# VHH binders against FYVE and coiled-coil domain-containing protein 1 (FYCO1): the designs that were tried, part 24

Target 1, 130 residues: FYVE and coiled-coil domain-containing protein 1 (FYCO1), of Homo sapiens (Human) (q9bqs8r1337to1466)
Amino acid sequence: EICLLKSGELMIKVPLTVDEIASFGEGSRELFVRSSTYSLIPITVAEAGLTISWVFSSDPKSISFSVVFQEAEDTPLDQCKVLIPTTRCNSHKENIQGQLKVRTPGIYMLIFDNTFSRFVSKKVFYHLTV
Key: E = the ipSAE of ESMFold2; O = the ipSAE of OpenDDE; V2 = 0.75 times the mean of E and O plus 0.25 times the DockQ between their complexes.

## First folded at step 22 (VHH; framework vhh_8h5u_2)

Design y2 (at its last look DockQ between E and O 0.56; V2 from the best seeds 0.00; counts 0 for: pae E 4.5 > 2)
Fold by OpenDDE, look of step 22:
Structure y2 (fold): chain B 130 residues (1-130), chain A 125 residues (1-125)
Amino acid sequence: as target 1 above (130 residues)
Amino acid sequence: EVQVVESGGGLVQPGGSLRLSCAASGFTFSSGSYAMGWYRQAPGNQHERVAIIYSGGSTNYPDSVKGRFTISRDNAKNTGYLQMNSLKSEDTAVYYCATDFEYYPGWTDTWLEYWGQGTQVTVSS
């Protein structure tokens, strides 16, 4: 298994449902990710076949982003299936876009990882679509 | 992934010298705009930036170490250095190497993003 998080602590979970995401307006939401922390956006999906799409930027500087699949709520993060490996995104320069097709119902966790940054907290501006 | 690892710390007498090294990986000093710096944290104190060097070669030092400390980098070795001369007891601290990208002179209040684990420097008679 791939170690998803090197160090740091969980700052916040922002759980979302498909309906909530579908009700997103045109604007982006803001997620504050403190230095040396990571934040999670767990998306509970009951139906297969949906496509989760994301667009995000960060300020200042980059943010690490990954997506994992959590089969059950009690499954530890490090035991979740990695769908998109942790990648440093230059989301401060341009919007980062991506999507995944839901093949199995469960929890799809968007991870915004700022654990690599010792003292620089980041604002992540994100928009989701299902 | 960007990694920086400090070395060269140790125990020295007042007036002595020490040279710290910072081995960087995940990026190269020859690539793009960057800043590399050294911070220190003495017991009971906050972190203090003691040196910074920008990709263009310009440097900056606080008055506390100016004239005694010199920051440099070797692009070929992808390594940063902190030459510390005329060391004082108040220089005792954990010293951290840090780096950042697209960091420009004048950003004096902005922390460098990537930090090492630090190396202990103790100045004592």
Scores: ipSAE 0.567, ipTM 0.826, lowest interface PAE 0.8, mean pLDDT 93
Fold by ESMFold2, look of step 22:
Structure y2 (fold): chain B 130 residues (1-130), chain A 125 residues (1-125)
Amino acid sequence: as target 1 above (130 residues)
Amino acid sequence: EVQVVESGGGLVQPGGSLRLSCAASGFTFSSGSYAMGWYRQAPGNQHERVAIIYSGGSTNYPDSVKGRFTISRDNAKNTGYLQMNSLKSEDTAVYYCATDFEYYPGWTDTWLEYWGQGTQVTVSS
């Protein structure tokens, strides 16, 4: 339960605010996740009551996904609250959609986890709404 | 969680035989995985494909091991195997079991994603 990302390295962190998501634009953005690594989208939320929604796919194979809540910026990742446990998604076959209701201000981290893959790097195409 | 663990490596004389095992946990080969395969890496070399068996039972091998190596699985034991005959010094390597859950065209197009930690095979007098 505590072992979230023990074996992998952080590759890319793409921090976003609610205002930046509200101005996300029409299309998808790209996030490269090298094999044996993970990448994060930390979403800083100042006010409860919002719903954060995502749609993503990946190429050439599927990626694992989790969502973690971090109370403060200095909270270690392995002490954060797990909201969606790490799950291998069929993201190369279909768009993965989901949402999260913000109950507490803080940092909501979307984690694109490729640590299970020895050699296959992934490109994630994602779109966020709030 | 999904894991595969290799066993059966060791020291073998040239011309000898060895059988490697691949124990699966967190899934079953018969209903959960699309394919199981073996890879190897010799010192100073890149990884190479050694054998694959698909859920439907078909197999593939590179020319370097064709006729000498046989991949199989035992669904009742949830275990895959690599039978290695007529071993040569150039077969010395770390051997890795790997699996994947979704079809990809041609096993040379991409790597299977879930790998074990490997087992050493050394062929030497």
Scores: ipSAE 0.222, ipTM 0.640, lowest interface PAE 4.5, mean pLDDT 86
ESMFold2 (binder alone), look of step 22: mean pLDDT 82; pTM 0.836

Design y3 (at its last look DockQ between E and O 0.49; V2 from the best seeds 0.00; counts 0 for: pae E 5.5 > 2)
Fold by ESMFold2, look of step 22:
Structure y3 (fold): chain B 130 residues (1-130), chain A 125 residues (1-125)
Amino acid sequence: as target 1 above (130 residues)
Amino acid sequence: EVQVVESGGGLVQPGGSLRLSCAASGFTFSSGSYAMGWYRQAPGNQHERVAIIYSGGSTNYPDSVKGRFTISRDNAKNTGYLQMNSLKSEDTAVYYCATDFEYEPGWRSDWLEYWGQGTQVTVSS
């Protein structure tokens, strides 16, 4: 279990509920991630059985992505369970798609990690569905 | 975790030579499509790339250092180098080694994303 968030600086947290994702609208939203930082989309899910799906891309270069599970809002980030390990994605060159079935109610955090980059800030264009 | 660490900076007289080293870890130059480059920053200036070597072996230099600086790599030691000859006072700067994975066709960026801590090069009498 590798948690890189402990060493990076959080830039933006965009908390969402299932209802807000259901009314996400069309198209992509933007999330800015400065160089040497990371940003989070915590998704609070009260009911097991849902599937969370995502599509994202980034500009001008790639970003790292992970998904962790947090039992409660006050659970320390370094004690969250890793569901998808941190992976540097070719998000500049192609759309990155994925999904996750919710088996346990709690907080599912999508992590857009730009901590490896010294000077290149990124925009992440994302779309979520449930 | 991809990392690079510079060494070999120091004080040198004008006209002298210096060789910088860039030790890599978390990857091998020979095992993938990694570029390696050298950047510098003098006080009050923006960063300038002074050399790049691509995974296929091609190199590029700006006019300010062309013919004086040579980038190379030693795959057996997983180490890159910058040979700097005929040094001038304007070459005084902090020099950074950087690396990045080369994406497939269509990737075009002058900025490599993984940087070392830098090593000071001072050219003075």
Scores: ipSAE 0.137, ipTM 0.585, lowest interface PAE 5.5, mean pLDDT 85
Fold by OpenDDE, look of step 22:
Structure y3 (fold): chain B 130 residues (1-130), chain A 125 residues (1-125)
Amino acid sequence: as target 1 above (130 residues)
Amino acid sequence: EVQVVESGGGLVQPGGSLRLSCAASGFTFSSGSYAMGWYRQAPGNQHERVAIIYSGGSTNYPDSVKGRFTISRDNAKNTGYLQMNSLKSEDTAVYYCATDFEYEPGWRSDWLEYWGQGTQVTVSS
């Protein structure tokens, strides 16, 4: 299987519900991702058919981004299904956009991975819609 | 994925010389804008950048090593180097190679993104 994360520690989980995302408004939220860490945005989805959309930028420099599906809360991250493999995003140069259609109810984890950066912490500005 | 691996460290006498190598993978020094640097950490001290080279070829050194250390890179081998001459006991440290391939002209930072595991350099009589 694909190794989802490099060596590093989880900094923060920001769990969100569909209703919370629907109430985001027009502004972006900020997620601080310390150097050598990653952060998670678990989105609990009860219904299939929804589309989760994201727009994010980072500063300074790039951030790695992936999306995994966690069938249950007790499923280890490394055993989750990879929906979008970890990809370095030039989110410091342009907004990164993407979306996925929810096929199965469960937890969809947006992963912002900065474990590759030894000493540079990143701010991620993100906006979600459902 | 970006990887850098240091080698060439060891024990040398004061006044001696040592050449460190930094083998890079997952990227190439011939591609785009980048910075490559060497850092060191002596026991009980913070990390110190001892050399940096930018993709354009310009270099920078702190006064502590200026005139004694020389950073360079070989694009064909995708390897960075740190030539250390006139070594002193205070040069004893773990030396790290670091790179950043998201360098923008005019942007300066003390830190680069990708680091190796380091190589020990000990200067002692």
Scores: ipSAE 0.412, ipTM 0.765, lowest interface PAE 1.1, mean pLDDT 92
ESMFold2 (binder alone), look of step 22: mean pLDDT 79; pTM 0.802

Design y4 (at its last look DockQ between E and O 0.62; V2 from the best seeds 0.00; counts 0 for: pae E 6.0 > 2, unsure alone 64.8 < 65)
Fold by OpenDDE, look of step 22:
Structure y4 (fold): chain B 130 residues (1-130), chain A 124 residues (1-124)
Amino acid sequence: as target 1 above (130 residues)
Amino acid sequence: EVQVVESGGGLVQPGGSLRLSCAASGFTFSSGSYAMGWYRQAPGNQHERVAIIYSGGSTNYPDSVKGRFTISRDNAKNTGYLQMNSLKSEDTAVYYCATDFEYEGWTDTWLEYWGQGTQVTVSS
């Protein structure tokens, strides 16, 4: 089922550029995803051919993860192209890693979805590479 | 997506009984480790866990309902139950079914998946 964000509140949006990601270093960043909310990491990519890689963990418990492509900033999330369907990740047990090749310039949105959890907020520790 | 839906709520007199049901979808109770619980929220109060059952069959109840409430599950029907006996006016609340399929030992942590709740009113 590709029902990305049927219900829930946006917790935080952390926009990143390719240059910023390139400057991440070795450390992980932290993203707080409150219960019943989702958080977004929009990555603006101007050039095709790049590879966006991610590694993340969560605490406590799992989190749902998806990647969508947004052609423009005004495109609603539900109208964005789904690149990686929403999947529950056991990111509390192991690091989850993945990557995608940028085919088209635009905004690649990493979605950390915790809308399913009514009372448990999650911390997501993530590292990105381009 | 995991969903739970409560039913069976209603109006009962003190001393009466009521059985709540929790229909789960998106996951089966026969699969893996899990916890299933019932919570309630009375007007002006916070949520209170009134029952929990773990995949191994162990149960736990607070003193407020111990001996009166019984939690159970039917794996074949993928349904949880809360049998409430000897109901009191203070049992009036919205009752929620909740599940967590990432259970790791005995914890008092909130369960993740919640239903919309069902109203239970105990009044003469």
Scores: ipSAE 0.546, ipTM 0.821, lowest interface PAE 0.9, mean pLDDT 92
Fold by ESMFold2, look of step 22:
Structure y4 (fold): chain B 130 residues (1-130), chain A 124 residues (1-124)
Amino acid sequence: as target 1 above (130 residues)
Amino acid sequence: EVQVVESGGGLVQPGGSLRLSCAASGFTFSSGSYAMGWYRQAPGNQHERVAIIYSGGSTNYPDSVKGRFTISRDNAKNTGYLQMNSLKSEDTAVYYCATDFEYEGWTDTWLEYWGQGTQVTVSS
């Protein structure tokens, strides 16, 4: 199988539950992703059937994005199931939105990947819904 | 994988010259890259851009190196260059080749894809 996740330095991990996303509030939250690093939003889902939706943008340049499914908390990232392959998004010029139907309970990891950038750090503005 | 690799660094006396090379892999300078540049960092200092060349051929240099450094590229060899003349001890630094593929309309943003660097030492 194919794992598109880069081997880089983890900067920030922002774990969220479905209840925390349901109470997300209005507006966007910020996630800083230092150059040469990546950051994660692991979403723990106990029940199949819901849809996870996201919208994000970035500043001052675009960031790469992927979604992987982690069956167990100790599963290595390179063994996770890739649900959305890593894509360099046009996130500094427009909002990037998407959604994913949860078919299996587990951990759905949104990955904001800045490992390609040597010196340009990014701020990601994101909003999640369920 | 996009990669740039510097070479040509070394020890030189004040007043001397060096030519740095930047070999590209996983892309070509003639297409897919809007700019190629050289940056440096001396111990204890911030990084600074010392030269940039855009795909259209225009160049820019800071006052600290203007008239002494010349950036160029050879698209047939897929290689960029920095000719450094009249070197001074203050030019001692690690020099990095960099490139970028996303057009930016303003010039103070650093290029994103850098090599590992090559040491230049100007000393008696």
Scores: ipSAE 0.057, ipTM 0.475, lowest interface PAE 6.0, mean pLDDT 85
ESMFold2 (binder alone), look of step 22: mean pLDDT 78; pTM 0.793

Design y5 (from t4 with E102S; at its last look DockQ between E and O 0.62; V2 from the best seeds 0.00; counts 0 for: pae E 6.2 > 2, unsure alone 60.4 < 65)
Fold by OpenDDE, look of step 22:
Structure y5 (fold): chain B 130 residues (1-130), chain A 127 residues (1-127)
Amino acid sequence: as target 1 above (130 residues)
Amino acid sequence: EVQVVESGGGLVQPGGSLRLSCAASGFTFSSGSYAMGWYRQAPGNQHERVAIIYSGGSTNYPDSVKGRFTISRDNAKNTGYLQMNSLKSEDTAVYYCATDYSYETYPGWTDTWLEYWGQGTQVTVSS
């Protein structure tokens, strides 16, 4: 089991419910991730069996992406279980897509990490489905 | 994750020379397309790119340092270098190594588009 360690500054936390995601429609939402910061999209899932899918792009340049599982809201981020390790994505060149099946109820945290970029802030355009 | 660490800064007299090193980890100079640059920031000034090298080997320098500064890299050591000769008092600044995966060339010498930066090393040119 791998835990996520974050040393950067949290820019935005955008909590979402399954119902909210289901109401996303066809359009992408925008998430701003300032340089040297990361942003979170915690998705609270009450039941197992759902599939969380994501598609995102970034502008300008790349963004790092990871997914962690937070068993409870009070669980520190650095103690959350890493489901998808942080990976730099060339999301400015192509859409990045992925999905995970929810096996345990809890909070599934999508992390858009721009802590590696000292001066370049990013816009992330994302679409989620459940 | 990509980390770059500068070293080699210090105090030198005008006309002197200094060689800065940039040790990179999580990033390799031998693979992929990239840009590696040296920036400097003097007190009260913006960051200024003083040298850039691309993965293909091409380099570029602003007029302020052209002919005096030379950027290079050693793939085997995964280290970038900035050889600074004929140093002037106006070269006094914190020098930063920066790198990024890139296919583009940028003409702006104050553009901080490179994403990965070191903590910098102080260079002081004074008699």
Scores: ipSAE 0.740, ipTM 0.890, lowest interface PAE 0.7, mean pLDDT 93
Fold by ESMFold2, look of step 22:
Structure y5 (fold): chain B 130 residues (1-130), chain A 127 residues (1-127)
Amino acid sequence: as target 1 above (130 residues)
Amino acid sequence: EVQVVESGGGLVQPGGSLRLSCAASGFTFSSGSYAMGWYRQAPGNQHERVAIIYSGGSTNYPDSVKGRFTISRDNAKNTGYLQMNSLKSEDTAVYYCATDYSYETYPGWTDTWLEYWGQGTQVTVSS
């Protein structure tokens, strides 16, 4: 069994569809993640075969990042599959880039995890591509 | 998971001494990339920085404790310490050990706080 989120509170959920990401534009968007919380971007994908790509940075310090797959909207979070395990990224000093190929329709959740930080809130600047 | 746990708090008289300990897990001080520090909060006050020791061994203190407090670490025990001497009533607070990855060998006080904190230990200086 996979314990994705051990502590902390959900702050912001920013649901996106593939169409919304395809029309993302050229700029970055901002996501604020209070200390001791996490925020997430659920991406609903109806068809396999596309690639989801991301670039992000954070300010003033680093944030943790993971990607999990939720098969359906009513799948409990503790039953989601971990695709990229939680990793503290050096996102305040460099852009973090990655991608994944969608092999199964469902919800791909990008998780920006600030639960390790007691007092330092983060702004995440992100750009997504499909 | 990086964790720190404080111990050694208690009641002392003005002019007395106390040593706080900070047990670390999920990383080792001897592996070289982590700073360790102490913070405190008195009721009704903001948290303040009390001491920091960087991965290279250099230290920094605010004027309020300089010369009275000494931060150190024992790499063999993976434990940090705060030696507090000449204690005053204004030193009464909850003291927190904290650690973080050291992005520079000698960061100053002007950067943000260390991010991994313990739960705190009470120090009371009273007659």
Scores: ipSAE 0.080, ipTM 0.566, lowest interface PAE 6.2, mean pLDDT 84
ESMFold2 (binder alone), look of step 22: mean pLDDT 76; pTM 0.785

Design y6 (from t4 with E102G T105S T110K D111S T112D; at its last look DockQ between E and O 0.11; V2 from the best seeds 0.00; counts 0 for: pae E 14.1 > 2, unsure alone 62.1 < 65, placed apart)
Fold by OpenDDE, look of step 22:
Structure y6 (fold): chain B 130 residues (1-130), chain A 127 residues (1-127)
Amino acid sequence: as target 1 above (130 residues)
Amino acid sequence: EVQVVESGGGLVQPGGSLRLSCAASGFTFSSGSYAMGWYRQAPGNQHERVAIIYSGGSTNYPDSVKGRFTISRDNAKNTGYLQMNSLKSEDTAVYYCATDYGYESYPGWKSDWLEYWGQGTQVTVSS
């Protein structure tokens, strides 16, 4: 399949549970994505039927965003099923919103990819709901 | 989406010349404000911006290449160029084209914040 992150360094992985997301409140959380790196937010979902929703912005400039499904923690990232292909988002100009319906239990990984930016690190402000 | 692709790299002798091209897609140089730059990274060194051109036509060069390198663009071809003359061994590096647009409307934008980078092209200056 498509290897999305073959030439990037993982900056940070922020694993979240459904319960943690449910406790987010109204505030956004911050994720730092250094230049030439990507960051991951793996969401472990134990049951089907949930909807994962996201809203995020970035500063400065854009960020690339994708969502992949990982059946198990031992599944390599490049073998995960791509649910939302990597797309450059003008999240510095407007909030980016999206959602997915959980059809299969597993790990739904939000990927904030800044590997395209050689000099500019980004702050991603994100809010999740389930 | 915005893409930039470098070409024209190669092996040249000291004192020689080389012209790099940067084919841009996803936006046009004739539409709005933009900045285009050339960067290089020599082995063991950090990236260095060797040229930048703004939509208004203004350019900037570091002293290391000033007088030898010239950045330009062809709006009709939507292509940027880096003419490199009087090449030196220390010019050996991977050269990258980078571009951005709409920077004038972005508060706090800096010229080093060019967001769209190519994959680079190798330039080797050796006798």
Scores: ipSAE 0.195, ipTM 0.607, lowest interface PAE 1.8, mean pLDDT 90
Fold by ESMFold2, look of step 22:
Structure y6 (fold): chain B 130 residues (1-130), chain A 127 residues (1-127)
Amino acid sequence: as target 1 above (130 residues)
Amino acid sequence: EVQVVESGGGLVQPGGSLRLSCAASGFTFSSGSYAMGWYRQAPGNQHERVAIIYSGGSTNYPDSVKGRFTISRDNAKNTGYLQMNSLKSEDTAVYYCATDYGYESYPGWKSDWLEYWGQGTQVTVSS
């Protein structure tokens, strides 16, 4: 995961704040992830105690998912913590849902990893709550 | 068994042309594949995608080959092609056909698709 952030090909970065997630709306949003790339949603959280929840699916095929914590934007990648290790998800067949309780303020990066696919791009439909 | 096999490589002079073929067996490109593509690898380099065609017919090429290379498929022959024109010495590489294919049910969160690569065909462009 840390290798991916260090040397992988980032396509789309969608930074969100807690306030933006609180006003997310009722529908899903789209995130495009080209073949051989990754895209991510960094969520900046100022105070502990919140729970970040997600539901996502993908089209036309599966995507890998992970969550990495970074205490501040300038924190060296070697000091980041993998909270959810990379998991290949059956997201094209079913909704994938999960949550994390924020125990430390910082940046919680939701990573949608399509680097395993050399030729199939994916569209991720996601919904976030706090 | 699902596989793809490349053919049509060889030695050609700069400015020349070659047509590579990618024969599919055990599946049908038109109904079982989301995309097929051509990749190349020269000694000491990583794989570079040089062409891709999606099931809907759209194509994409990197700037290094755009206008010179054309990917296509012949559904009646279950074969993909790469037409390579105006070849340069920099195009010397092993060329691979790659595709995804079909879905095998693996309930839960495992993928139900597989990626297939051929063994490669050598293309050499020299004066």
Scores: ipSAE 0.000, ipTM 0.143, lowest interface PAE 14.1, mean pLDDT 80
ESMFold2 (binder alone), look of step 22: mean pLDDT 78; pTM 0.794

## First folded at step 23 (VHH; framework vhh_8h5u_2)

Design x1 (from q4 with E102Y; at its last look DockQ between E and O 0.04; V2 from the best seeds 0.00; counts 0 for: pae E 10.6 > 2, unsure alone 59.7 < 65, placed apart)
Fold by OpenDDE, look of step 23:
Structure x1 (fold): chain B 130 residues (1-130), chain A 123 residues (1-123)
Amino acid sequence: as target 1 above (130 residues)
Amino acid sequence: EVQVVESGGGLVQPGGSLRLSCAASGFTFSSGSYAMGWYRQAPGNQHERVAIIYSGGSTNYPDSVKGRFTISRDNAKNTGYLQMNSLKSEDTAVYYCATDFYYEYGDTWLEYWGQGTQVTVSS
C-alpha cells in the first residue's frame, strides 16, 4: 500500500461530460471521500445556457461542498473562480440540493471536501442533471 | 490485514491492450457492500478515476475511456480487473486500484489502495 495515499491529503477527480450526466438516469452515483481528503467532479461544459443541478447526501456525518469555475485545465484550484463557497453540509440528515446556470463555457468543478475529518471517511451519494 | 496488490502494467504501443489485475486480501468482494475503482495519475496531474464498479455490479466510466476500458471483478478470486483496449499515449500513467469497503461493525467506509502499476503507451 502507498502510505501517502492512505494517510495524506488526496485530490481525486471524477471527470464528467454533459452527455454523461444526461445519461445518469434516476439512480445516484457514489463517491468515496477518504478522511483528510477532498474529491472533485469536474464537469466540462461547451455551451452556455445549461443548468447544472445536483442532489447529494453523505454517510456518515457531514461533508463540505463548494463549486468553482476553472477556465483552463491547468488553472490551479486556488485560482479558480468560486461560484459557491465552501459550506459544511449536514448532508447526512437531509439531501442537499442546488443548481447553477452556466454562463460561460469551461469546467465547473463540484468539490466534496472531507479534509476537516481526520478519522472518518465519507460516502457521498449524488445525482446530477443538466 | 487488508492488502491490495496491482499487476499487469507495462509498455505497449498505441492501439495496444493491457489487462490490469487488483488482488485484494483481508476483505472479500462477496462479503458486503463495496466499490472498487481504478485511478490513474500522470506526472504533474491529480488522480483521475477511470473506472468504478459497485458491489451491485453497476459500473461507471468517464468519456475519456468509455468504450475502451472495462472494469470487472471475480468474486471467487477476490480480484478486480481493468481491461484497457485501444490505448493512447495520453493513457500513460500510474494506475491504482482502490477498494472501498463498508465496515458494518464500525459503520464506516474503509479505503485501501494498491502500490500502483506503471502503464506506458509509446511508439
Scores: ipSAE 0.028, ipTM 0.271, lowest interface PAE 5.9, mean pLDDT 88
Fold by ESMFold2, look of step 23:
Structure x1 (fold): chain B 130 residues (1-130), chain A 123 residues (1-123)
Amino acid sequence: as target 1 above (130 residues)
Amino acid sequence: EVQVVESGGGLVQPGGSLRLSCAASGFTFSSGSYAMGWYRQAPGNQHERVAIIYSGGSTNYPDSVKGRFTISRDNAKNTGYLQMNSLKSEDTAVYYCATDFYYEYGDTWLEYWGQGTQVTVSS
């Protein structure tokens, strides 16, 4: 249940709270993910019961996506619980959307993984709701 | 089939220059590739990217070679290049060119690598 195949380097971490997602705004935000790297959106959730929803696309080509649960701020990624396993998404051709119901308070990390691509950096356009 | 072949490696003294070539066949850089790049590997190390050029013409280099290496493309010859100047002993490695292309029948992107060309910088 740990995403052990991730081998690239962290490029950027964009931490968000539930309040920041509730005030996300109307449009998508951009996240640049260099080739051979990954980027994270950690979402800190204090109470169970809410649903985290996302929609994203990428340019010019696909990106891999996963969601993991982190119990504590210092838990290594290979020790986190995998909630959505890593999937290479056709996000350059269509919006990818999904959701998770929060069952345990903690940190829900959305991972945009470009480690499979040694060539092509990606822009991810994402929108989150709670 | 899609392939790329490197050439232009050799033995050179420190401070010298070499130009590597990456000849493409089975596709054209201008219509079939988003990016073309050069990578190097010394024994016991992982591949390091030393240059990349995107279809829009933008380029990127790591600090270790920035200002010394220049990547380019010649669409008329369907060939990419790496101009390497001010070479140092630390640049000794096997150099690989690599490219992507869009495989429309499988609706996917593929990455292709050449066999490599040896560059040795020594006195």
Scores: ipSAE 0.005, ipTM 0.249, lowest interface PAE 10.6, mean pLDDT 81
ESMFold2 (binder alone), look of step 23: mean pLDDT 76; pTM 0.772

